VH-VL binders against Lysosomal thioesterase PPT2 (PPT2). Designs and how they scored, part 18

Target 1, 268 residues: Lysosomal thioesterase PPT2 (PPT2), of Homo sapiens (Human) (q9umr5)
Amino acid sequence: SYKPVIVVHGLFDSSYSFRHLLEYINETHPGTVVTVLDLFDGRESLRPLWEQVQGFREAVVPIMAKAPQGVHLICYSQGGLVCRALLSVMDDHNVDSFISLSSPQMGQYGDTDYLKWLFPTSMRSNLYRICYSPWGQEFSICNYWHDPHHDDLYLNASSFLALINGERDHPNATVWRKNFLRVGHLVLIGGPDDGVITPWQSSFFGFYDANETVLEMEEQLVYLRDSFGLKTLLARGAIVRCPMAGISHTAWHSNRTLYETCIEPWLS
Below, E stands for the ipSAE of ESMFold2; O stands for the ipSAE of OpenDDE; V2 stands for 0.75 times the mean of E and O plus 0.25 times the DockQ between their complexes.

## First folded at step 31 (VH-VL; framework fv_nofazinlimab)

Design s50 (from b50 with heavy chain I54S F55S Y102S W106S, light chain Y31S; at its last look DockQ between E and O 0.01; V2 from the best seeds 0.00; counts 0 for: pae O 15.9 > 2, placed apart)
Fold by ESMFold2, look of step 31:
Structure s50 (fold): chain C 268 residues (1-268), chain A 121 residues (1-121), chain B 112 residues (1-112)
Amino acid sequence: as target 1 above (268 residues)
Amino acid sequence: QVQLVQSGAEVKKPGSSVKVSCKASGGTFSSYAIHWVRQAPGQGLEYLGYIIPSSGEANYNEKFKGRVTITADKSTSTAYMELSSLRSEDTAVYYCARSPGSDSGSYFDYWGQGTMVTVSS
Amino acid sequence: DVVMTQSPLSLPVTLGQPASISCRSSQSLVSSDGKTYLYWFQQRPGQSPRRLIYKVSNRDSGVPDRFSGSGSGTDFTLKISRVEAEDVGVYYCMQGRHRPYTFGQGTKLEIK
């Protein structure tokens, strides 16, 4: 038998988006219990990420309790940040594989259609004025907005990403790191043709420096300081990087080749 | 530039085992599946199974399960196929082949040169 | 197992003339992603197989444009618009939709 799989969706998303992924899992791992969490869908996905983490935690607890042998997480886009926070705040999680499916793990610095809908007169160069305010931090998008040209504002104002990355001191940092390090594998998935995650290397903990040059994970301060455990996980051989070209943001969970290459091996 | 280089020809007695290697270069070995296919003299192609080096897990054509073992060594970028309890009908050229580092190019985009295994009885 | 059936199994052609090879699968090769997992390989005498066409109609880099693939569902065709001496060999279709992956019997292309 296979460990249960919990799926967490992204911004303006719903559980229906994962119907093809469910089909793939059923074909290769028959009998696997797969739960697609249908919380914070549509406009509710704009609620503060800490609020979403609390709600998803409540949903995940009974699933994990019924599966003492462990569970897997497949977390798409914004959902990957929710899942990473879950792994940090849950003292008793039993996650084996955390599969991060094109998630902005080091943040987002790009204009998207849904950002234009929410903030129609703003461009990425000016969105820091909104996002790095107390009012802006009440929107999920701003919780992981990461403007490389206003790093001091990011570090001071971020109520979510800077905290779960350990970029700002907080009293729970040591416990969160310990909890995160209990994960069996961190599987990072993304690619250059995503079109939404900006830079796409954010899905691999890469991000822009002040010149908008992408620094890879191993060049990031959060890795070098091992602030939440990335260096330790990599040294354990627990980080799997699975980049794939030719996949747009909405197609990651509906591409069979991607599933077979990057997801299937980790659903034991 | 991707290349798959296989080990040299083998002559074996019935009941013995053979282990064929496939060394990959010019790509990220861990992100590819390495497949094994054989071809008896004058005959068509027959699929044996694959390995995904990143996980170390293999999958086998049920016809060969129990006699075939497929492994990989990430440090040397080499996959191996071992066939046990050899019979004369196992005489064939054994190929390794790759599948994707890209969605567009899935399944057997590159092949090794083949390894002739002869089982004399 | 999905059975892949090629016709003809032997295909003698005159240089410069077109050639056509048919491949039929016992099951649909269409996935829920809308893509069809049918592949064509060429094996020249004494050589390993080489992929020509992936996912029905996509020609690999370095494959001459005289090769083309078409078809849908269960019925597929490889065409060579003008056969050259270097095209001699055996051509295989393969399905990658259903495990285990399976090949057609091969079509031996020869020059008359």
Scores: ipSAE 0.006, ipTM 0.508, lowest interface PAE 12.1, mean pLDDT 88
Fold by OpenDDE, look of step 31:
Structure s50 (fold): chain C 268 residues (1-268), chain A 121 residues (1-121), chain B 112 residues (1-112)
Amino acid sequence: as target 1 above (268 residues)
Amino acid sequence: QVQLVQSGAEVKKPGSSVKVSCKASGGTFSSYAIHWVRQAPGQGLEYLGYIIPSSGEANYNEKFKGRVTITADKSTSTAYMELSSLRSEDTAVYYCARSPGSDSGSYFDYWGQGTMVTVSS
Amino acid sequence: DVVMTQSPLSLPVTLGQPASISCRSSQSLVSSDGKTYLYWFQQRPGQSPRRLIYKVSNRDSGVPDRFSGSGSGTDFTLKISRVEAEDVGVYYCMQGRHRPYTFGQGTKLEIK
């Protein structure tokens, strides 16, 4: 039988958004138990990410306990960060494949319509003033806002991304790295036509330098220092990168070709 | 030191049922599985099924066609295997074995001492 | 069900000499996590089975280094570099990749 699949949604999503994905899985892997976690839907997805991690942890623990052979995670957009943190804090998870579906794994620094409605009076260049404040960090989006022009503020004020990346020293960094390395495979999915994740390379742990030049994963300090295990995972062949063009942000979970090429191979 | 201690030998008539217990000590029940395996005299090992004590979920070898029931009591750290409609060919030593809670793929790291079940008229 | 085939079934060995047991599975034992779920067990006369090797090549605590496991995919081998008297017993391979889990027929190791 196939391993159970757990799906974690993104910002402002619901379980209904994944109806096509469920259909694809049922067709290609009949009998698979798929659970789309119905937590922090809609506006509740703006809650602090650590709160979300705790909630999702409570939901996945029973599922994992019922699946001694392991489970697969499909985590979409913001959900990909939640899942990465989840795998970092859980010392007993049994995740086989962690599929990060168009997630801002290295953070977000975009000026898209998708975010503008939340901060209509704030420009991309000024959002740091809000996000790196104590009250700003009470919003999920600010938890992974990564301003390349204000690195000091990011490192000191980011209460989520900087910690799970091991960019700021903390007592749990070694343990979190160990826990995350329990994953069988890390499947990274994203593409240049996403339109929301900015830069789109963030889905592959790429990001801006101080000049807004996009550097790849292997050029990032978190990789070079192996702060949370990326270098180790890559070395043992546990990282899969699956870029695809022509897919908008809201279509990653509803594209058959993408599913067959990037998701299906890792559900066995 | 983790130990699995099983119940004593059983002698049963054909058509009856037997329930074997397996008590874990020196550690905690695995969050993944307690397994049951049997061995007929002079024969090899045959897998019966497992239970996840934390959830009560069990999985069975279909070869036994519903005759096997595996349960667990978390409060006493004891797992049970019940085999119904006993036949002479069910005569065997029955073993319980544990999987560690930290590695779902590391099966059978500890074994019970075995329980002899004899089915005879 | 996955069929596990061991060879030989009987293995007479002179003390101090090496021994080798083969185990073949009818399906791949590699999971999507990249791990191979092949195990080796030793059963001495009158005792419960004891795990020697887990996931192809990992020795359990207390297992002498003269025991080694190797293989990949569907073909696996247990080797004993120097057989000792205490090694007498039956050895089983087991796959934990596919339910129901299945054992090989067993290889009876005896001293000549």
Scores: ipSAE 0.000, ipTM 0.459, lowest interface PAE 15.9, mean pLDDT 92
ESMFold2 (binder alone), look of step 31: mean pLDDT 90; pTM 0.924

